# Miniprotein binders against q9bqp7: the designs that were tried, part 196

Target 1, 240 residues: q9bqp7
Amino acid sequence: VPQNWFPIFNPERSDKPNASDPSVPLKIPLQRNVIPSVTRVLQQTMTKQQVFLLERWKQRMILELGEDGFKEYTSNVFLQGKRFHEALESILSPQETLKERDENLLKSGYIESVQHILKDVSGVRALESAVQHETLNYIGLLDCVAEYQGKLCVIDWKTSEKPKPFIQSTFDNPLQVVAYMGAMNHDTNYSFQVQCGLIVVAYKDGSPAHPHFMDAELCSQYWTKWLLRLEEYTEKKKNQ
Short names: E, the ipSAE of ESMFold2; O, the ipSAE of OpenDDE; V2, 0.75 times the mean of E and O plus 0.25 times the DockQ between their complexes.

## First folded at step 19 (miniprotein)

Design Qd7 (at its last look DockQ between E and O 0.74; V2 from the best seeds 0.00; counts 0 for: pae O 5.0 > 1.5, SAP 72.716 > 70)
Fold by OpenDDE base, look of step 19:
Structure Qd7 (fold): chain B 240 residues (1-240), chain A 100 residues (1-100)
Amino acid sequence: as target 1 above (240 residues)
Amino acid sequence: SPELKKELVQSIEWLAKEVEELLRMGDLWYAAWMARMAVDFAEDLGDPELIAKVELLLAEALIAAGDPRAREIIEKAKKIAEELGSPELIEEVEKVRKKL
């Protein structure tokens, strides 16, 4: 049980989206400060087992691709992911704010993969927006806040080269999502709260993306795990 | 190395526990994902019994998700169990098959 319990949901915020104006999605810039990011917390609090699994995967990939091949692979994965997020931001942004859509960014298997998900996405409230949890003292950059099938979600977009989930850089995607939710729900820059999460895994070959919906109950369960990781991080930093 | 094999086994066991927890939480997608990783590592280890066990765990996750691929996974585990002549493993296979 976390020593420093804090709720994921803010009782002071209404669950009802104020039907306020189709407002331009929020894009709060990430401020570089001494406050740890969600990603940093998760990376520094990986279990020995997680570290071992990642290292084993890395060794296997190096054996298959060679060292240079693995570096190239990693760089390409990163670049493809970045381009995918840029394309999604462009798609989900209001037309009036669309700079000249680089049509080349839209011609990807990943974009094809998510088309069926995008049909169920509406009411975009934030894109590539910073969140800060002032009390728990962490920050993050969330991909998207929107309604998915009528439920307001923090949406996290992931890329996969194969039409199957495999080891990405972290096993902690659900923790990342709930960390962003909890921060947003208590960030004064936001007037609303989210109760659901969505992880979307897009595939390079254009096969249908996998939506992983997280209801409020599941989010609450992962929130407890996130708090434990945050406490572990805080303790490690005090001992340094 | 023997040490690496031991660590691999421990990691697979850890993954298996995580899958069970995720199944209890209702996070079926992530359960299946973790189970697939366990299968991949069990295959790297080359232990047929362990492969069959983690395949069954994957099958349980897929069954819970309503994924038809569960049948193929069960048949794979069954074949391994029969080849090993393990009555215990055959019983486990049948237990999972009954959940289909």
Scores: ipSAE 0.047, ipTM 0.479, lowest interface PAE 5.0, mean pLDDT 85
Fold by ESMFold2, look of step 19:
Structure Qd7 (fold): chain B 240 residues (1-240), chain A 100 residues (1-100)
Amino acid sequence: as target 1 above (240 residues)
Amino acid sequence: SPELKKELVQSIEWLAKEVEELLRMGDLWYAAWMARMAVDFAEDLGDPELIAKVELLLAEALIAAGDPRAREIIEKAKKIAEELGSPELIEEVEKVRKKL
C-alpha cells in the first residue's frame, strides 16, 4: 500500500474526446532533466528475483548464441523495435502520409502482424509524445494515444519473437503504461485524459498481434503497484 | 551449482506467485504470458515436478480466459505427474482438469 497515494484519474478533466480536438497528433518534446523517467524508476526498483531471472535468461541466450551472437541478437531486437515504432508513427501521422516513406520500413512481419489492430485504431491524439506528472515528478515518452474500438487508450507497441522473448521489459510493461496514463492525466500540455491502456504485442512472423486491453479497474490496480515502485525509487535516492 | 539452482527455484516460485496475483486482478492474458515464462524457466532448470506445477498455473490462466489450449497443457502436466508417481501432483492435475 503506498504511503503517499495519488489518483491515476483527474476528476477535473474530461475522459471523452470532443470535436474541437486538433487534427494533428500531439508530439510534446521530451525534456531531459533531474526528474526521473518511468523506465529509470522501473529499472532501479526491480526485485532481486526479477534481476536474477533476467540474468539467467541472458546467460542461456549467451550459451545458445555465443557472446558475439548475443550482442548481435540484442542489437537486432533493438533495431527491429525502433523501426517498428518509426513505421507506426509514419502510418498513424497525417503529415507522414504526404512524405516519401522507406518501403523497407513498412515491409516487416511486425507491421503485417498489427494490420488487424490498426483497423480498430482511430482518433490519434498523440504520437511519440512526452508526458510529465507535475505533482509526482516523473517523466516519460509514450508511443501513442488513440481510440481502440471506441475507447481512448495509451497504446504501447511491443515486438515479440516467440522462441526467444526479450524478458527485460516484460515484467513491468503494464506499470509503464499506467505510469504514462497518470502522467498524461496530470500534465498541463494535455487537455483530456485516458482511462484505458492497450499493449499491442506484434510478432516477427506476421502472426496476428495480440491487443491486450486494460480497462479502468485494471489500470487502477496496476497504478497502485506503480506508486509503490516510485516510492521505493524516491527512498533510495533520499539515502544517497 | 546447488546455490544457483536453489535461487532459480525460488525465483520461479516468486514468478508463480506473481501469476496468482495477476489472476486475482483479472489480467488473464498477462497471467498466461507470465505463466508461460515460468514454464520456460522451469524447463530450463529441468525439474519435472516444478514444470508440472507451473504448467498447471498456465492451464488455470488459459481456462479462465476460455482458451482451449488449456487441455493440451493439462495433459502435459498429467504425463509428468504419472511418470513421477506423485499422488499429490496427480491430485493437483485432476483438480485443474475438473475446471475444464
Scores: ipSAE 0.704, ipTM 0.864, lowest interface PAE 1.0, mean pLDDT 85
ESMFold2 (binder alone), look of step 19: mean pLDDT 87; pTM 0.841

Design Qd8 (at its last look DockQ between E and O 0.78; V2 from the best seeds 0.00; counts 0 for: pae O 5.9 > 1.5, pTM O .764 < .8)
Fold by OpenDDE base, look of step 19:
Structure Qd8 (fold): chain B 240 residues (1-240), chain A 100 residues (1-100)
Amino acid sequence: as target 1 above (240 residues)
Amino acid sequence: SPELVKELVQSIRWLAKEVEELLRMGDLWYAAWMARMAVDFAEELGDPELIAKVELLLAEARIKAGDPRAREIIEKAKKIAEELGSPELIEEVEKVRKKK
């Protein structure tokens, strides 16, 4: 049980969109400060087992691809992910705010993969927007806040070359989502709250993306795990 | 190395526990993903009994998710169990099959 319990949901906020919600998705810039990011907290609190698994995966990939091949692979994966997020931001942004759509960004297997998910996405409220939890002292950059099948969600987009997601970031994806939810729900820059999460895994070959919906109950369960990770991080930093 | 083998076994056990927890929580996709990793590590170890056990965990996750590929996994685990002559493992296979 977390020593410093804090609720994921804010009872002072309504789940219903206020009529005053801007028609344009929020894009709050991430401010670099002494406050740790969600990603940093998760990375610094990985278990020995998780670290070992990642290292074993890395070694196997190096054996298969060579050191230079692995570096190239890693760079390519990162670039593909970045381009995918840029393309999604462009797709989900209102037409009036659309930067010149690089048509080349839209011609990807990943974009094809998510088409069936995008049909169920509406009411975009935030894109690539920073969240800060002032009380728990962490920050993050969320991909998207939108309605999925009529439910307001924090949506996290992931890329995978294979139907099996890569080990590098997948272990803590649900924790990342709920961390963003909890921060957004208590960030003064936002007038609304979210109760659901959605992880979407897009595939390079254009096969249908996998939506992993997280209801309020599941989010609450992962929130407890997130709080424990945050406490562990805080303790480690005090001992440094 | 013997140390590496020990660490792999520990990792597989950890993954198995996480899969069980994720299944309990209803995170079926993530459960299936972690179970597949456990299978990959078990295959690396070359322990057929361990492979069969983790395959069954994967099968359970996929069954709960409505994945038709679960049948193939169960049959693989059954074959391994029969080859090993393990009554316990055969029983576990049948338990998972009944969950379909």
Scores: ipSAE 0.018, ipTM 0.338, lowest interface PAE 5.9, mean pLDDT 82
Fold by ESMFold2, look of step 19:
Structure Qd8 (fold): chain B 240 residues (1-240), chain A 100 residues (1-100)
Amino acid sequence: as target 1 above (240 residues)
Amino acid sequence: SPELVKELVQSIRWLAKEVEELLRMGDLWYAAWMARMAVDFAEELGDPELIAKVELLLAEARIKAGDPRAREIIEKAKKIAEELGSPELIEEVEKVRKKK
């Protein structure tokens, strides 16, 4: 139970689509800030068990691939994720023009994997956009805000190459989504709010991506867990 | 080493508790996702009691999601429980089977 509870939704903000919403997706730039990011809060509040399991997974991967092989694996995961997000931003942006070289960015199994998801995505409101919770004082950079099957969602895009997940990004993924949601709902750069989340896991081989929908009730439950992590982070920093 | 085994067991049990919470929250996809991770670690460790326990959590997530792959997992856990001769594990397997 957080000692300083705060609601994920903004009671002063409309839950209906705003007729004045921009036709171009919002892309709020990151500002130079001293306040912590969502990812830093989560990284700094991992339990001892989470840290141990991540180290065990790393040692297993090094045993299997060798040190150089693991370094290449990690580098590829980062690069493929970056290119996937860039491609999705280009696909979903009506203002983006692509050169032939950028069209090669769109030629990937991951993009093929999400095609059936993208046909259900509409009303894109934000892409690769900064959020700041002005009361709780944290920042983030969300991937996408759009309607999925008629429900406005904060959408997080993930890549996967193997049945075994990339553990670093797995433990706290729903907390990341709801932290972005709460920040957006209390950020004066946004005139609307969102109550749902969507995590989309795309596959390198082009297999159909798995959508994980999070309704408002589930988001509220994860929000409580996020508040505990933020509280833990704040206390740790006061003692340093 | 014995110390590393104890830490791995403790961490897998921590994961199992996280999966139980996810099941209570109704997040069946994420519960299955995390349960598969717990199964992978338990199989690496080779602890049959832990394997059966986390397999049953995965099975519960799949039963609630209507996923027929749950049947194979329940049968695996049943075989382990019988080989161990553990009345407690046998009871746990039956409880999950009845949740259909």
Scores: ipSAE 0.733, ipTM 0.880, lowest interface PAE 0.9, mean pLDDT 85
ESMFold2 (binder alone), look of step 19: mean pLDDT 84; pTM 0.808

Design Qd9 (at its last look DockQ between E and O 0.90; V2 from the best seeds 0.00; counts 0 for: SAP 70.042 > 70)
Fold by OpenDDE base, look of step 19:
Structure Qd9 (fold): chain B 240 residues (1-240), chain A 100 residues (1-100)
Amino acid sequence: as target 1 above (240 residues)
Amino acid sequence: SPELAKELVQSIEWLAKEVEELLRMGDPWYAIWMARMAVDFAEDLGDPELIAKVELLLAEALIAAGDPRAREIIEKAKKIAEELGSPELIEEVEKVRKKK
């Protein structure tokens, strides 16, 4: 049980979208400060087992691709992920704010993969927006806040290559999502609350993306795990 | 190396526990993902018995998710169990099959 328990949901915020929600998605810039990011907390608190699994995966990939091939692979995965997020931001942004859509960004297997998910996405409230939890002292950059099938969610978009998924990006994803939810729900820059999470895994080959929906109960369970990771990080930093 | 093999076994056992916890939490999707990793590492280890065990765990996760691919995985585990001549493993296969 976490020593410093804090709720994921804010009882002072209404679950109902205020009718006055701006038609334009929020995009709060990430401020570089001494406050750790969600990603940093998760990376610094991986278990020995998680580290071993990742290293073993890396070794296997190096054996298959060679060292240079693996570096190229990793760089390409990162670039593809970035382009995918840029394309999604462009798609989900209001037409009036659409900079010239680079049509080339939209011609990807990943974009094809998520088309069926995008049909169920509406009411976009934030895109690539910073969140800060003032009490728990962490920050993050969330991909999207929108309604999925009528439920307001923090949506996290991931890319996967079949048949060998990039393990590093998916291991703590549920914790990342709930960390963003908890931060947003207590960030004064946001007037609304989220109760659900959604992880969407897009595939390079254009096969249908997998939607991992997290209801409020499941989010609460992962929130407890996140708090434990945050405490571990805080303790490690005090001992340094 | 024997040391690497030991570490692999321990990691697979850890993954198996995580899968069981995820199933208990009601997250079969993430359980499937972790179970697939366990299968990959068991295959790297080359232990047929361990492969069959983690395949069954994957099958349980697939069943929990309502995924029809569970049948194929169960049959794979059954084949391994029969090849090994392990009555215990055959019994485990049948237990998982009954959950479907």
Scores: ipSAE 0.665, ipTM 0.861, lowest interface PAE 0.8, mean pLDDT 89
Fold by ESMFold2, look of step 19:
Structure Qd9 (fold): chain B 240 residues (1-240), chain A 100 residues (1-100)
Amino acid sequence: as target 1 above (240 residues)
Amino acid sequence: SPELAKELVQSIEWLAKEVEELLRMGDPWYAIWMARMAVDFAEDLGDPELIAKVELLLAEALIAAGDPRAREIIEKAKKIAEELGSPELIEEVEKVRKKK
């Protein structure tokens, strides 16, 4: 149980804003300062077992691909993920005007993989937007806030290669989502709040993406785990 | 090395505990993902008892998610249990099978 509990939801804020949905989703700029990011907190608080399994996975990949092959593989995975997020932001933004990026960005198995999910996404409220939790002192950059099957969600897009998944991005996805949710719900740049999460795992071969929906109760349980990781991070920094 | 194998066993057991926690939280879909990882590492280690145990945990996660592929996984674990001749493991397989 966290020693310094804080609620994920803000009782002073509605999940149904009074105004019509904006024509252009919010995109709050990320300010990189001394306040830790969600991803840094999670990276710095990985368990001994998570670190060991990641290292074991890397060694198996290096044995198969060689050191140079693994470096190229890792770089390609990063590039594909970046292009995937760029494509999704373009698809979901009504104000996208860079046609040349559409042609290159839309040629991806990952984009094919999420098509059935995108048909259920509407009411996009934020894209690639910064969040900050003033009280708990952390920041993040969320991928998307939109309705999925009628539920307003923080949506996180992930890529996966079925035969050789990139294990590092798998361990803490739900904690990342709820950390963004809690920050957004207490961020003055946002007039609404979100009670649900969605993690969408897209596949390189175009196979149908897996949508992992997280309702408010599940989000609250993951929130407790996030608070423990943040508390652990804070304690480590006290000793430095 | 023996130290590497011991740390791998400990890490697989930690991962199995995480799967159990995810099932208690009501997140069988994420539990399936983590259980698949545990099976992959157990197969890399080559410990048939551990493989069968984590496969049964994967089957429990699949059952909780309503995924019919649980049958296939239960049969894999049953085959391993019979090859080992472990009455305790055979009983564990049957307990999971009854949950369908």
Scores: ipSAE 0.740, ipTM 0.888, lowest interface PAE 0.9, mean pLDDT 85
ESMFold2 (binder alone), look of step 19: mean pLDDT 87; pTM 0.858

Design Qe1 (at its last look DockQ between E and O 0.43; V2 from the best seeds 0.00; counts 0 for: pae O 8.3 > 1.5, pTM O .789 < .8)
Fold by ESMFold2, look of step 19:
Structure Qe1 (fold): chain B 240 residues (1-240), chain A 104 residues (1-104)
Amino acid sequence: as target 1 above (240 residues)
Amino acid sequence: SPELAEELVQSIEWLAKEVEELLRMGDLWYAAWMARMAVDFAEDTGDPELIRRVAELIVRVARIAGRPELVEEAIRVFEELARRNPDPEIREIAEEAIRRLREL
């Protein structure tokens, strides 16, 4: 139970973008701050069991691939994730043209994997956009805000390699989404709010991506867990 | 080492408790995803009793979810477990889980 509860939703905001304005998706630049990022908070508040299991996964990968093979693997995963996010931003931006799209970005198993999800995505309101919670003092960079099957969502795009499904930081993905949501809902750069989340797991081999929809009730439950992690982080930093 | 093996078992038990919390929250898809991860680590222990407990958890998550796609994913998890493991006790655990999943 958090000592200081704060609501995830802002009742004075509409959950619909202003329909009277022509608009392009928001892309608020991330500014370097003294305040912590969502990912830093989550990294520094992992339980000892989370740390142990992630280290165990790492050691299994090193055993299979060798140390140099594992370093190459992680470098490739990072690069392909970056390319995937760049490709999605390009595809979802109404101001992009085909001449501005890199062929390499569009020729990815991950992009093929999400095609059926993209058919259900519309009304893109933000892409690769910074969010800040000024009251709770944290910042983040969300991937996308758009409608999925008619529900406005904070959407997080994740990559996965079958048959090796384990990826670092999988334990906390829903907390990341709700932390971004709470920040957006209380960020003066945004005039609307979002009550739902979506985590999309894309596969390197092009297999159909897996959508995980989080409705407002589920988001509220994860928000409580996020607040506990943020409190733990804050207390830890006060003792340094 | 014995200390690392016991710590792995305790961490898998912790992960199983997280799956129970996800069930309580109603996040059935993420519960299924986390339960799959628990069986992967349980396989690493070579302990049939722990693998059986996690297998029962996966079957329970699939039953509670009541969705064909989660049942089919769980079956694929156990088919792969059986394929990878020559140990007849582990293979039998996987095959029994598959039989139970097919009756859902």
Scores: ipSAE 0.738, ipTM 0.886, lowest interface PAE 0.9, mean pLDDT 85
Fold by OpenDDE base, look of step 19:
Structure Qe1 (fold): chain B 240 residues (1-240), chain A 104 residues (1-104)
Amino acid sequence: as target 1 above (240 residues)
Amino acid sequence: SPELAEELVQSIEWLAKEVEELLRMGDLWYAAWMARMAVDFAEDTGDPELIRRVAELIVRVARIAGRPELVEEAIRVFEELARRNPDPEIREIAEEAIRRLREL
């Protein structure tokens, strides 16, 4: 049990979508501060076994590709992910706010992959927006808050590259999602509450993306795990 | 190197235990993901025997979990494995795993 229990849901916020659907999705900029990001917390609290697996994978990839080849590979993976998120932001943004759509960004297998999911996405409330949990002292940048099949979700978009998804991005994705949910639900910049999460895994070849829906119960379970990771991080930092 | 292969085997065995624990905890998504990663690690070795071991583990896990969603996810993992690998032996392992999963 976490020593510093904090609820994922805010009882002071109504679960009812306020009728004022903001016509424009929120995009709160991430501020550089001493507050750790969700990603940093998760990375610094990986188990020894997870670290070992990642290091072994890295060593093997370096053996196969060389050091420069591995750097190039890693850079390409990152770039593809970035372009995918930019494309999604462009798609999910209101047409009036669309800067010059780089049509080239929309021509990707990943975008093709998520088309069936996008059909079920509506009511976009936030895109690439910063969240801060003031009490628990962490920050994050969430991809999307929208309705999926009529349920308001924090949506996290992931790219899967064949043959190897980046291990670090995937293991803790549910923790990342609930961390963003909990932060958003207690961030004063947001007037609404989210009770569900959605992880969407997009594929480079355009094959149908896999949606992983997280209901309130599952989110609560992962929230407990997140709190434990946050405590571990906090303890590690006190000892440094 | 043989040493790397052995370490990878140990890592896969650990992943297997973790997957089983996650399943017991009801963390099906994470279990499925860890299982997929185990397949990816095994695939990386190019060792058909290691891939077979991982496949057996996943089938066992799916059987224990008894949830259709996990079975379908496991099937998808092996379908992808079969698609990515020109090695007939790896394809056979994947196809056999799919067959076994569909029998659950």
Scores: ipSAE 0.013, ipTM 0.307, lowest interface PAE 8.3, mean pLDDT 81
ESMFold2 (binder alone), look of step 19: mean pLDDT 78; pTM 0.740

Design Qe2 (at its last look DockQ between E and O 0.65; V2 from the best seeds 0.00; counts 0 for: pae O 8.1 > 1.5, pTM O .786 < .8)
Fold by OpenDDE base, look of step 19:
Formats: C-alpha cells, structure tokens, sequence
Structure Qe2 (fold): chain B 240 residues (1-240), chain A 104 residues (1-104)
C-alpha cells in the first residue's frame, strides 16, 4: 500500500460534461521546472528485470543493425512517432485552428491504422496538453483527452512497426495513462474529470490499430502501482 | 554466458509473474503482450529449454485465465514462433503449445 495515498478521481469534480465545454481543445504548455515528469519517474523506477530486458533488446538490435544502424533506427522510430502525433493533433484539432496542414503528414500507414479508432473519437477536450499534480508533485504531457465510444478518456497514441508494441513504449504505458488521469483530475487548469484511459497502438503498415480500453476499475488498480513508483522515485531522490 | 542465462531465466520468471498479475487485473491485452515478450526473449537465447519453459508458462496462464481471447492470442504467438524458427525443436515446442492451447 502506498504510504502517500491520493485518489485518482477528484470527488469535487462532476463527471457530467459541463455545458461550457470549450469548443477548442486545451493545449497547456509544459513548463520547465524542478518537478519530475511522469516519464522520468517511470524511467528512474524501472525494475532490474525491466532494465535487463531493455538492455538485452538493445544488444540484440545492435548485433543486428550495428551501432550506427541502431542509432539510425532509434532516430527513425522517434521521428515517425513524432510525425504521427503531429498528424493526429492536426486531425483532432478544429479545422479553423489548422494553419498549414502538411498533407504529407497525413499520408502514413500509422494514420491509416488509426482510422477505425478515430471514427469512435469525439468531444476532444485537450491535445498535447500539460498536466500537473500539485499535491503529488509530478507533471506530464498527455496526447489527447477525448470521448471514445461515448466515454471520456485520456488517450495515449503509440506507434509500432510490428504487430506488437515495442518493449520501450509499452511496459509502463498503463501507468503513464493513469498518471496523466490523476494529474488532470487534480490540475486546476482543467474543469472536468476523466475516468477512463485508452492506449492505441498504431501500425506502420496501416493494419488496424489496437485499442486497449481501461475502465475506471482498471485505472484505479494501475493508479496504486503508479503511486508506488512515485514513492520509490521520491525516496531515491532523497538519498541522492 | 552462464550468468546471462541465469539472468534470462530470472527475467522470464518475472515476466511470468507479471503476466499472472495482469491477468488477475483483467488486463488481457497487456498480459498477452508480456507473454509475447517472454517468447521473444526466450527466442533470443536460442535455448529450446527456455523456450519450452516460456511455452509452459503461457499455456498455464491461458488455462488459468479461462478466456478464449487469451487462448487465441497465445496460439498466434506460437504460430509466429514456429514460422520464424527453422529449428525443428523450437517448431515442435511451438506446435505442442498450440496443441495444448487448443485443448483448453
């Protein structure tokens, strides 16, 4: 049990969409501060086993591609992911706010992959927006907050070249999602609450993306795990 | 190295526990993904015995979960394993796992 328990959901916020839902998705900039990001917390609190698995994967990839090839591969994966997120932001943003749609960004297998998911996405509340948990002292940048099949979700978009998520991206994805949920639910910049998460794995070949829906119960379970990771991080930092 | 082999075994055992926990949580997708990772890591060793252990684990997990979707996912994992590996022993392990999964 976490020593510093904090709820994922805010009882002071109504689950009912306020009629004053901004027509424009929120995009709060991430501020550089001493507060750790969700990603930093997760990276610094990986288990020895997770570290070993990642290192083993890296070694295999280096053996296959060479060191320079692996660097190139990693850079390409990162670039593809970035372009995909930019394309999604463009798609999910209101048309009136879209200055120059780079049509080339929309011509990707990843975008094709998520088309069937996008059909079920509506009511976009936030895109590439910073969240801060003031009490638990962490920050994050969430990809999207929108309704998926009528349920308001924090949506996290992932890219995969293979019909399976990459080891680097997926180990702590549920933790990342709930961390963003908990932060958003207690961030004063947001007037609404999220009870669900969605991880979408998009594929390079355009094959149908895999949606992983997280209901409130599952989110609560992962929230406990997140709190433990956060405590571990905090303890490690005190000892440094 | 024997040390690396030991670490890999430990990692597989950890993955097994994680998969079981994820199954208890109802996170079938993530459980299936972790199972796939276990297979990939075992495959990377080229050790048929490790692959066998992972296969046994997955079959056990699928049996415990009692969900058809997990069984089908596990079958897909082993079908792919068999397809990727020219080693007859690894193929046999995969085929046996598939057989066991279909009996569930």
Amino acid sequence: as target 1 above (240 residues)
Amino acid sequence: SPELAKELVQSIEWLAKEVEELLRMGDLWYAAWMARMAVDFAEDTGDPELIRRVAELIVRVARIAGRPELVEEAIRVFEELARRNPDPEIREIAEEAIRRLREL
Scores: ipSAE 0.016, ipTM 0.316, lowest interface PAE 8.1, mean pLDDT 80
Fold by ESMFold2, look of step 19:
Structure Qe2 (fold): chain B 240 residues (1-240), chain A 104 residues (1-104)
Amino acid sequence: as target 1 above (240 residues)
Amino acid sequence: SPELAKELVQSIEWLAKEVEELLRMGDLWYAAWMARMAVDFAEDTGDPELIRRVAELIVRVARIAGRPELVEEAIRVFEELARRNPDPEIREIAEEAIRRLREL
C-alpha cells in the first residue's frame, strides 16, 4: 500500500518488441546523478531483520575464515561475478569480440552452468545498460534485456558457489529486477517495454543454472514492494 | 547473549512470514530458496521446536510447488542438517522431513 502508487507498465508504449531486423543491443551509459540508484535504495532500506541476519551470516563466515580470509573470499566472489558478466556480455553481443582473455573467460564453470539457458535466449535488446525512471527519479544498470523462451525479459545474472547463498541478494533480487523494468518502461532512451523478468543463478561447479521466470502478474506484485522501498528511502533522506 | 538469541528467533519468525507471503504471491521457487535459508538460521538456535516449524514449512512449500527438483533440493537440505547436528532430536526432525518429502 504505497502512498504514491505509479504503474510498472507504460500504456503508451508497446508491450511487444518489433519483429524488425536485429540491431546492436542498447548500451546506455550510466551517468552519475543526484538521484539514487536501485542498489542504493535497496541497501539503505533493508529491514532490521535482514540487517541482523546479514550480520549474523558475516560473523559466521569470519569465524570460519578469519577476517582476512573473509575479505579474500568476498573479493574472489566479486571478481568471479564480474568475469561472469563480462563473458555473458561478450557471448550475447551480436558482433565478435577479440580479447586477450576471451577463451579463458569462457572456460568458467559458471558459463558451463548457463549453457542450457543461453540456448533459449534470443532477441537481445540491451546489455549492461543504464535505466532511469524519469518520474520516480531513480537509476540503475541492468544486465540484459532479451527474449527467454519467447518472452522479453529483464534478465539478471547471479553466481553461486551452491552451498553458500549470497544473503545480500536473497530478498532483494526480484525487487532489483522489477525496479529496472519500471525504469526502462518510463525511460525515453527506450522505445519498447518489458513485462517479464528472469533471474538466472549460475553455479561455480558447472551444475545446470536455475532460471527463475517472473511473469507480468508476479512482476506487478514485486513492483508494489519496490515502491514501498523507494518511498521509505525518500522519507529517510528528508530526515537526514 | 540472551538478547541476540531473542533477535535471532524474531528474525527467523519474520523470515517464515516472508516465505508465506511468497507462497501467496505464487513465487514458489523463491519461497523454497528463502525457506532453505530459514532452516540454516533456525539450526543456529539449536531449538528443536523452531527447527521443526521451519522444516514443516519447507515440506509444505515443496508439496505446493509440485516440482521434483524442489523436492530433491529440500531433501538435500535435511540430509545436510542431519549430518551437521549431534542432537538426536534435530536429526529425527530432519529424517522425518525427508520421509515426508519422499512421499511427494
Scores: ipSAE 0.722, ipTM 0.871, lowest interface PAE 0.9, mean pLDDT 85
ESMFold2 (binder alone), look of step 19: mean pLDDT 78; pTM 0.742

